# VHH binders against Phycocyanobilin:ferredoxin oxidoreductase (pcyA): the designs that were tried, part 26

Target 1, 241 residues: Phycocyanobilin:ferredoxin oxidoreductase (pcyA), of Prochlorococcus marinus (a3pcf5)
Amino acid sequence: MLSESLTKTKLTDPLILDLLQNIRKHRSMLEDLKSIKIDPNLTNIISNEIGRELYIENEFHKAKGFRKLHIEVAEFSKNLRILHCVFFPDPKFDIPIFGMDLVKINDIVSAAIVDLSPASQNQALKYEKLLSGVDKSSFTSLREIPKWGRIFSNNVFFASLRNKSEKNDFCSVVDQYLSILIKLSKKAKPEFNEEIIQERIDFQKNYCAQQMKNEKTSMVLLKYFDEKWVNNYIKTVLFDF
Key: E = the ipSAE of ESMFold2; O = the ipSAE of OpenDDE; V2 = 0.75 times the mean of E and O plus 0.25 times the DockQ between their complexes.

## First folded at step 21 (VHH; framework vhh_8cml_1)

Design j6 (from j1 with L50W F100S W102F K103W; at its last look DockQ between E and O 0.01; V2 from the best seeds 0.00; counts 0 for: pae E 11.5 > 2, placed apart)
Fold by OpenDDE, look of step 21:
Order: structure tokens, then C-alpha cells, then sequence
Structure j6 (fold): chain B 241 residues (1-241), chain A 120 residues (1-120)
């Protein structure tokens, strides 16, 4: 019973905690789940400087069919809270990329995004009906996907959340997307064709490359760290392939 | 150089209306979310509203909801804030802001602001 030391997040935000619990629950359903050891300096980052208080907590795991399961929880200056999650599939398996982000500024959820992004050509067609079946009708502030967002599926969800009801509904949406992911992962078999594997590698590389174009990540981090550190963090911790 | 220039502020009585404008330059306006913030004396800057790049989606703070309307004209590189039913509590400097990316309401550029005073 590997006592996964539930590293008690310093975060006390109820929504983030709920989402985190849900994500961890689904993660626990994956076969051969193992913790990945990374640089301790990148696992927990804390600053107590007045006016520049921050903490970042990273969790890294692998599982059958997944090369990297990443969860990041962060708080900056006590007003910006972020939950970032990406599950990168093993290119040997026909599994999409799970991505979830929540950005909360004070009491406002400015961004809530969740997707199963395709990791190969036409992969999204296999689960499109499942995603489209998820009810998203309760959300009143849907957001536009940027140009680099072509990496996302046609059923990417992206919205601001206005009230408690929408927050709860978002939790439900995330739960359903994760359930679909688990289902897909259980059905996936290892591939041995090198061309197919290479295509999947290329898709993940592109996914990471496009995600790195998000300037918001850099903007936030650059307030607290130097450019070299930020670039390294983004390339090696957040979006590596 | 990115520039945001607010206008339209002034003195108004309670219950009155104002329309703020923000002229943007130095970037591709139609590719960016835009927002309005305000700062009352001695208080922190607070979020008022944002609008998507194409204007299809808007979001308001609780205090602004039902009274304020954010809009934009991409042909004119301008974002607007129509403020109705103004209250003394709405007094402050209003700032236009640019969001360079869709991930958050963490805006990267701000105007100089325009003063709004609601007083009898």
C-alpha cells in the first residue's frame, strides 16, 4: 500500500481542492501508477517575500499508457490561484491528451478549460460523440479559443465561471472528461508500428510547442523569477517532449 | 508600442450614466481580450468586465452586472464601457487593459485611466 503521502496542498480554495480530488481519483484508476521523482527544487517552490509570496506544488506520475501525469497547484501574491493538469499519453498507446486548467483571480474564475486533445490524426473522431454528449448548457460565459488552440478537440470546453452553480457544473464536466479518458485508456493497446508511434510523438511535440506560446504563463512567472528560470520551467516541467 | 488611452470619465449624479472609451494601438486589437478595471481611493484595483476578441463573450463583476455593458469595435480598435445607474460606490479611476492571451484575466497592459466621480 504505497502510502501516497498526500502532500497536503497549502491551497485552501474549495473549488481547486474539489477538482484536485477528482483528478487524483481518476489518476488512481490508472494501471501501474507510479510516482516520478523530479528535482525537489521544482517540485515545491515557495517564496515568502512580502508582496511576492508564492507557492507552486507539482505532482508527477506515470502509468500504463501515460508517459507523464502532471498536476500543478500554484498561488501567487495570494490573489492568483492556478490548477494545471496535463496527462500525456505514451505514444505507443492510442490515448488522447488530457488537459485541464483553472485560473482564479480573487473570487473570480477567469478561465476554466478542459479537453481531451487528439494525439494523432483523426483520433478525436473516436471519442467525439462521448465528449459532445457531456452537457455544457448551463455555462453563460464561454470563452473563445485562441489561434494556437488548434491543438484542442472540437469539444474543448473553455469558459469563465460566474457562480457556484457553474463551478459545480464544471467539476461535473471535468469528471465526465476524465471518465472518458479512463475508458479510452483501458481499451488502448500498445502499438508497434514505428510510423504510427512517430506520428503520435509529433502530435505531442506540437501540443507542447503550441502551449508554450501562451504568454500568460510566462508573464506570471516572470514577476517572480528570471527569464532563464521561467524558460526552463516551461520547457522542462510544464510542456516537455 | 502598446498604448491604451481611456476617455469619457467625469462627474455624474447618482443614477446617471457614462460611456467610457479606450483607444488601443500598437498591437493586433482583434486578437486580444480587453477588460475594464477600476480603483477607488485607498483601495486595490478591481475587475469590472472583460470582452472576448470578437466580442462574442462578456463577463462582469457582481457589482457591474446588470448596470454595465462592455463592448468593442474592432474596426476602430476601441473598447467601451457603458455604465448605467451609477452609484457613489462606483467612484474611482477606470482603467482599460489588454489580455494578450486567453488563459486568464491577468492583463498585461493598462491605460492611464479616466476618473469617474459619482456624487450628488
Amino acid sequence: as target 1 above (241 residues)
Amino acid sequence: EVQLVESGGGLVQPGGSLRLSCAASGFTFEDNYMGWFRQAPGQEREFVAWISSRGSTTYYSDSAKGRFTISRDNAKNTVYLQMNSLKPEDTGVYFCARDSDFWSGYFDYWGQGTQVTVSS
Scores: ipSAE 0.013, ipTM 0.276, lowest interface PAE 7.4, mean pLDDT 89
Fold by ESMFold2, look of step 21:
Structure j6 (fold): chain B 241 residues (1-241), chain A 120 residues (1-120)
Amino acid sequence: as target 1 above (241 residues)
Amino acid sequence: EVQLVESGGGLVQPGGSLRLSCAASGFTFEDNYMGWFRQAPGQEREFVAWISSRGSTTYYSDSAKGRFTISRDNAKNTVYLQMNSLKPEDTGVYFCARDSDFWSGYFDYWGQGTQVTVSS
């Protein structure tokens, strides 16, 4: 529950904690939920070097329908806070990719993005109406989807969040997107046709390749780690396909 | 080394029953989903049945529904296929397969197969 999340997370940011609680709640609804073993040098990273303090914590799980459920919480130099979450479907199941990123500088959310991104041909047709029905009308600082963002659905949400009301509304959008994902996952049946499975693998490979074009993520990590380490972290931990 | 060894195949009359077993070794069996496939001569391998790691969820092909039951015993590292009301079209080599739940979502290891022949 909430107590478990707070004891493992060094960050105390209320928005990030609310999002974590909601994500973990939805994750707990998945059948056959199990932790995935990963390189401990990449799971929890802490430095107390003055002026360059950092904390990174990674959680990896798998479940029926999902090959990898990843949550990353990070704080850099006590002022930059990042929550990254991607739920990658098992290609045997026709389930979209859930992706959510929050970048917070002090008390300002400079980037908040959430989507159910297509992981197969025409998949978005199955849920587009549900996503468009989520009320997003209260947000005032919508951001342009980057050129590499063609991997997203037509309902991807991307904004800066200026005030408490918008931060709360973003939590509600994330909650509704996750609720839709859980419903889709419960309806999905396994596919055993190798050609169809390969198509879905290719969609996820493309998602990972395009996400690696995000120079902002690379730039943040490069302030604290060398390029070799950053490239390995991005490819292995964040977008590993 | 991952090994899957099927047994229990044989010759049966139409309407008869047969129970296949698949003994697994070389991996953490209780962490893996398992499946059964079959292949008739001159045909592509086709899906028969699938079972989750805890045995709580099963899925069957249309031809297997209502006649076949997949089960598992995690203490014995074994998955089973109970086949009832067998028909001549069930004839083929039956393969046990391990579902890869962390790489591509496909079956990554296969047994050698056991022959099932249903003849009148």
Scores: ipSAE 0.006, ipTM 0.378, lowest interface PAE 11.5, mean pLDDT 84
ESMFold2 (binder alone), look of step 21: mean pLDDT 83; pTM 0.834

## First folded at step 22 (VHH; framework vhh_8cml_1)

Design i1 (from j2 with F100W W102Y; at its last look DockQ between E and O 0.01; V2 from the best seeds 0.00; counts 0 for: pae O 6.8 > 2, placed apart)
Fold by OpenDDE, look of step 22:
Structure i1 (fold): chain B 241 residues (1-241), chain A 120 residues (1-120)
Amino acid sequence: as target 1 above (241 residues)
Amino acid sequence: EVQLVESGGGLVQPGGSLRLSCAASGFTFEDNYMGWFRQAPGQEREFVAWISSRGSTTYYSDSAKGRFTISRDNAKNTVYLQMNSLKPEDTGVYFCARDWDYKSGYFDYWGQGTQVTVSS
């Protein structure tokens, strides 16, 4: 019964660890934080097959105002490292969707993305100014948002990171985005209007649907798992609504 | 079928220049980031550069920065690597690769490679 304590990550990447610590710190600030029990087989996934080594670690929580707090740390073939985080709000609360992804290939951070994506039609107006105030001037390799990226806010950050300074700056950006999220969450009150709630549900559904169009995740996973498993993982673990 | 075909490699003296080309087919070229990698003898394949789908953004390894330029022509389904101020340590097989999408930095298809030799 390898009760491998959910607390010990096999990951040793300093940047990912720093980000992870930051995310966890902010998560801990949420009211009524509780762990969600999921299938153990989906929580810690390990393969030691030579040439196809992988591990995936998932953390699931809920809190007041959040239906699902998900952190995924993964390593594939010892050269691809991923930190994936999505905080899905409770549709009863006027809170945006926090999303953060880091993709590292060997020593290169190829993708770093962070956003507070709106979960209703006018929600972005409430925090857009706050996000715009975050300094992002130090980054030299901004990346293009894909066409399906309409789900993101106007202040979605997406870049490759070139050096230690940019990596540190990215950590700061993530910290600021999380701080804004926490502030918003503390101010949010439960909604009882069904139409408002339904709108927020629809936004989250759309967010998940659009995210699922990203085939990169499936491509990586399909190298290690069968299609059925991959589809299930993506639909139920990564982007459920 | 996805196909990437590199060309433009050859023998060049130190300080010289080469321009590599990669012709892509079998997919919507403009939807994908493209990249260049290289592999020196006895070494692991290493990243050189990538370019965004629209060509507006580029990223270079430290070794390539300031000397190499990645570009693309979407009308021709071709990605290029202009290599200037070549050094002996630049010697290796250069590979073109397709990035699946914007997020992954994951390259799923590779060309056969083209040999670049920098020698006096």
Scores: ipSAE 0.017, ipTM 0.358, lowest interface PAE 6.8, mean pLDDT 89
Fold by ESMFold2, look of step 22:
Structure i1 (fold): chain B 241 residues (1-241), chain A 120 residues (1-120)
Amino acid sequence: as target 1 above (241 residues)
Amino acid sequence: EVQLVESGGGLVQPGGSLRLSCAASGFTFEDNYMGWFRQAPGQEREFVAWISSRGSTTYYSDSAKGRFTISRDNAKNTVYLQMNSLKPEDTGVYFCARDWDYKSGYFDYWGQGTQVTVSS
């Protein structure tokens, strides 16, 4: 077992657990996989206050080619469930950013998004056809990418999921995007030219800065935490770079 | 306190050999990749060699490939650079660097350097 911190979650949602299992499987294929030790106050946040129950669990790793592999699972007031996952590349390796978010309210998936977002100027050209070849034709409720989403590839997937078939198909899209990421990571060679590395750092900084403009995430957290805590959490846990 | 201390530099004739060592302390050495860089007078710092945390993967600059070997001993918290067939253009200050900091995945700590001079 590479990590068992997420096996202690009290979250029982079958879709989220299936996605977690698939993400963990792909993560286990990475070389030099290592847990990053982090303050338990940031890795497990639990409140049993009646009417305001919450659970947040964070898991952090690093691996060859990846400076930060982050999974967050959360449940709020027993009816809002979130899975957030971002794999950030080591800028010495020409690997895209993997990002996936699932927001479920009761039995309704209001948002499902997955992408391999470019982390260098022309990076998407290397994998665009692989992503476009992933069958997405079964989805009926595609959603418009927000203005801050110019950081995404041309193949970003964003939808509401209406039924069990679409939920299963989303799991398949995530699986295929992760498989492509793993293949790209195995081909990548390190780069040591400081100007090229800085360009890739700047791409990741921009990705984090644009993601921080996502008011929907902050609105959920603000129901349970004050603004100072929420801003710190977003900057230091979700998008620290 | 993170510390990287290079040693083993010196004067050597063209065609000779030197072995550089870098002693590391203040962090979990086996969790980190390591690199060697060099800086010649009047030049920018340039990459020489890189080694993964367990030593399973190495990478070299074109000028170092075939002549230099990077290695590590995680029990001694030490990374090495064996330099063979030295040339005058290898002259410079050699730095070891830590490839850690999960936030950036970029070299974040540098040693003070050790001088290597190749001349007759």
Scores: ipSAE 0.251, ipTM 0.690, lowest interface PAE 5.3, mean pLDDT 86
ESMFold2 (binder alone), look of step 22: mean pLDDT 83; pTM 0.833

Design i2 (from i1 with R54S Y106R; at its last look DockQ between E and O 0.60; V2 from the best seeds 0.00; counts 0 for: pae E 5.5 > 2)
Fold by OpenDDE, look of step 22:
Structure i2 (fold): chain B 241 residues (1-241), chain A 120 residues (1-120)
Amino acid sequence: as target 1 above (241 residues)
Amino acid sequence: EVQLVESGGGLVQPGGSLRLSCAASGFTFEDNYMGWFRQAPGQEREFVAWISSSGSTTYYSDSAKGRFTISRDNAKNTVYLQMNSLKPEDTGVYFCARDWDYKSGRFDYWGQGTQVTVSS
């Protein structure tokens, strides 16, 4: 039986904690930051079934320029740890989509992804140089972007992390991407042109649609939940636009 | 049910002032951005002003800049539009609107409007 987790995070992974702290720090810098009420059953999910232990913690916020700030921390069977973060902009604002994912299996970081994905046709031109200036030369195991990854910027970072140095460097990369995001958000003004807004809506819809093609997410969840629950979770919690 | 009710419209002479109010109900007011629009006869509805949840940020159309001020009182679930130095071209029905909800679209709820007439 899935039970609601009480208020204390069970997270103990140093890398995830460091990243989480950094993300929360930048989030706190946003204007009009507020918590979003979600289904309590989807906020903290815990199972203590032997051999199938899991916990999922979700944080949802909104802020000026952002319709949804989502942080998910999860652990499955005590060996798979996930940090998932997506900041969805308000389509009225010229702000990219921030996405960060970390997948850790035992002591190995299998996947580390971070990007400011464009939310309109020409948006990337505004921050491409800033992202390209971020040093990513220390990473030895870069990964290929999947087919659905056309939604990412030209400066999407995707790698496996091999050692402590690369883990630290990844934290630095994430910090720089977030700093750029904050800078962009501070400069952004609301748009009221319907065509411009619609374009941005369409980009976010497409972003969510493509992300949902990632079978790895469903594969993990389906080990612990039924298909109906998994579909609902992906569509309403992770990528609901 | 979401409701927006505008008030404060009327007849004024050029150079006069009006203060519009919009009373909101049926949703968490402090969590939403708000806006004012207007529609002149035979014209399309146009944007006038926008305000963030806390009221710390405002945005105005070019025609409204320097003359109009949008504000809000979250304790009263009310958004205001102070209009100064009114001109005949400001004549129209003024609408209060709730800002974008990603589930329902852009400005997704509107009041019935309040008539503003600027005439000598």
Scores: ipSAE 0.078, ipTM 0.584, lowest interface PAE 3.0, mean pLDDT 90
Fold by ESMFold2, look of step 22:
Structure i2 (fold): chain B 241 residues (1-241), chain A 120 residues (1-120)
Amino acid sequence: as target 1 above (241 residues)
Amino acid sequence: EVQLVESGGGLVQPGGSLRLSCAASGFTFEDNYMGWFRQAPGQEREFVAWISSSGSTTYYSDSAKGRFTISRDNAKNTVYLQMNSLKPEDTGVYFCARDWDYKSGRFDYWGQGTQVTVSS
């Protein structure tokens, strides 16, 4: 059923399709993978209004160690294309948050970001050597992390991508971050100490709250939807906790 | 209505074995992690064993590892605890527990428990 929803997309961009295929491949390696049923009227939106065409497609899953595995593919006015992916851990497990966004305007990748963001105290230090070992030296257009981005690890990657070589290198960084995530999830043991679980809950609540401060997300959506709808979408679909 | 009904407890000699069962109803069993906890007289409830939704991954307390085996049958909505090489320290009430709310990372429903007594 998930394959059926994605076969309806009009996206032909090779970079987005390659990233999507790679993310789905890693997702398929997770144990106890199951779809989450969400109201399609809220999550699968198509408009063919001339000059204001849009579509938004969402995939939601859960798996051992993960409370929500979210992929969003969207196109606005035939020129703005977005691939958004966040894998949220189950607080019972000491697993970081995987986050990735790719924003294309026409043929230009204006924003490419990927991270394994801390979801518990000292998690960034605990996994620092794994993350720092991923080669990111080939990129020429690094971007400054937003002020709300203190939630990211010391190894967050954020850049514009100038050419095919950098696009391929970004795919490699995403693949390696996902491979690290899968390995961490397989080693993670369930936690039963209430104080430790609450700490992890607090980290994820803060991650969602800070992500909701991303003005660019709301500004794009407000061009097509009213404020009430946009706030509900961001809170319910993108960053619910 | 959610129900967890434990059975299989009893009196055994040290070194003996028991098999506990927990029959679940009122929810989608295969979507939930399950666990076993125990409570000795005058002590706090302690973790014994945990099993993932499919049953493919298990985790045990130090005291249970190597002696106890948790398993599940999703077609029968049942979780089991096979307890071997029982010791007097294993005496207590054994509770089946459900982890329904994955967001909280906590068990949210508990059975009534079944008594296990290990004594000569």
Scores: ipSAE 0.185, ipTM 0.642, lowest interface PAE 5.5, mean pLDDT 86
ESMFold2 (binder alone), look of step 22: mean pLDDT 82; pTM 0.821

Design i3 (from j2 with R54S Y106R; at its last look DockQ between E and O 0.65; V2 from the best seeds 0.00; counts 0 for: pae E 6.2 > 2)
Fold by OpenDDE, look of step 25:
Structure i3 (fold): chain B 241 residues (1-241), chain A 120 residues (1-120)
Amino acid sequence: as target 1 above (241 residues)
Amino acid sequence: EVQLVESGGGLVQPGGSLRLSCAASGFTFEDNYMGWFRQAPGQEREFVAWISSSGSTTYYSDSAKGRFTISRDNAKNTVYLQMNSLKPEDTGVYFCARDFDWKSGRFDYWGQGTQVTVSS
């Protein structure tokens, strides 16, 4: 009975907890869900250095149709909180990439993003209508997608959240995106054509490569870690292919 | 060392049945997808059946659908192929394969195969 040391999350943020609970709920619905063992030094990172306090908690799983299910919760200097989630599909399956990020500075959600990003050339066409049906009209502060964001679907959601109502609405949007993902995953069949699989691999490689161009992530981490560590973390933990 | 050993092949009449077994060793069997392939004389190896780690999901080639059943016993590190209503066209060497890491995109280990001959 490997006592899953329920490392009690130090996380106390209600919004992040709600989102985390929802993500975990959907994750639990996946077939053959298993934990992935990674370097323990990269799973739970804690620093109590005065002025540089941080914790990073990583969860890694795999399931049928998914090569890596990654959830990261982080807090920096007690004022910056991050929830990062990416579900990478197994390229054998016709499943999109789920991505969700929440950045909270003090009580303000500066960035909330969620998407099912296509992992092949025509994949987005299969679920575009489903995503477009998700109501996102209540948000007052939409954000522009970065230049590297060409990897996202036409229905990528990106906004700052201004109040409790918008925070709740974002939770609903994330729930709906996850529900769509789960439905797609259940319908997906394994592919054995090497060319099709390679295309999907290439899409994921590109996804990761573009995500790594996001300087905001590195800028935050570089305040606390050296460049070598940050590069390794981004490449091997956040966006590996 | 990863090993896959097929058994259960033989000569059978049309309409007959065979049950193939594949004993796996050298890896965590319960963490891997498994598959069956076959190769007829002078033909390319073709997909027959696929099974998830838990065994809850299976897929079949069109030729196998309705006649073949893939299953597994993780406690015994064994994958099975029940073949019913066999036809002469089913004749060939049947191979067990491990569906490994997404990185390889391919089945990475194969058994030596077991001969199945369907003949009147």
Scores: ipSAE 0.749, ipTM 0.882, lowest interface PAE 0.7, mean pLDDT 93
Fold by ESMFold2, look of step 24:
Structure i3 (fold): chain B 241 residues (1-241), chain A 120 residues (1-120)
Amino acid sequence: as target 1 above (241 residues)
Amino acid sequence: EVQLVESGGGLVQPGGSLRLSCAASGFTFEDNYMGWFRQAPGQEREFVAWISSSGSTTYYSDSAKGRFTISRDNAKNTVYLQMNSLKPEDTGVYFCARDFDWKSGRFDYWGQGTQVTVSS
């Protein structure tokens, strides 16, 4: 049912469309996939007010191994476009956090980031060679990882994308990271040891806490919403746990 | 109100079989993973078996593997535990549990349990 919400939104950007289609394809490969119904105030936010046009659409799902599969598409003032995606694992399963963000101002991708971030002790050792094997040599505008970015794997990708070739290459990197995630999720078995589960919960709590320190996201949202709303949205929708 | 009601326990001889049932109500059963746990007197509750919401994936403790089978019928809101080749060590109270809090990885609701006694 909610899988149709982003289909009804006119896709305004070919890069965002390609990424959405790829993310949805990989999501459809997950076992026991179910949409999660959330308060419409958090799933669909629209304003056609002249000078303050915006829309924000959110999709929430769960699946075997994943407590929350979140996709957000946003457009602000007709020129700022954001695609945000985070797949959070169920702590019973030893699966990393998939995170992807794309920030586009007009035709310029100012930020493109993707990672499989560790969600348990030593987890990154299981997949870091798979990620490092993904070809990233064509990118010319790599960006420095933020100071709060210790939550990321050693293979986090962060860049500005300068041309159509780099945009296509980023789609390929995202596809390969998602393919690795799906492979890891199919190998994972449920854990019932309470101490191990708690460790994984603590990793995800730390991930969310560090992401909430992202001042750039707050600055964008504050141009359109008051501080109370922005803090609640960031905590509840984007980085909850 | 969430309700889990176990049945099918009883006294059985070693080597015998029992089929436990857990009738669920008060929640969307097909959206939840389910588990069976057991508790012997003076012991902590221990994991026995787990089943995904579709029933396509199952997982067993080492002591249950090969002897017990978990299954579910989503049309009847019921989860089952078929217990074969029962041993005196299997004696205890068996609890059906809901794996609802996908954020915590923990079970949030437990039935009252059904007694299984394996003795000559």
Scores: ipSAE 0.202, ipTM 0.648, lowest interface PAE 5.5, mean pLDDT 85
ESMFold2, look of step 22: ipSAE 0.108; ipTM 0.604
ESMFold2 (binder alone), look of step 22: mean pLDDT 83; pTM 0.832
OpenDDE, look of step 22: ipSAE 0.610; ipTM 0.833
ESMFold2 (binder alone), look of step 24: mean pLDDT 83; pTM 0.834
OpenDDE, look of step 24: ipSAE 0.623; ipTM 0.843
ESMFold2, look of step 25: ipSAE 0.164; ipTM 0.637
ESMFold2 (binder alone), look of step 25: mean pLDDT 83; pTM 0.831

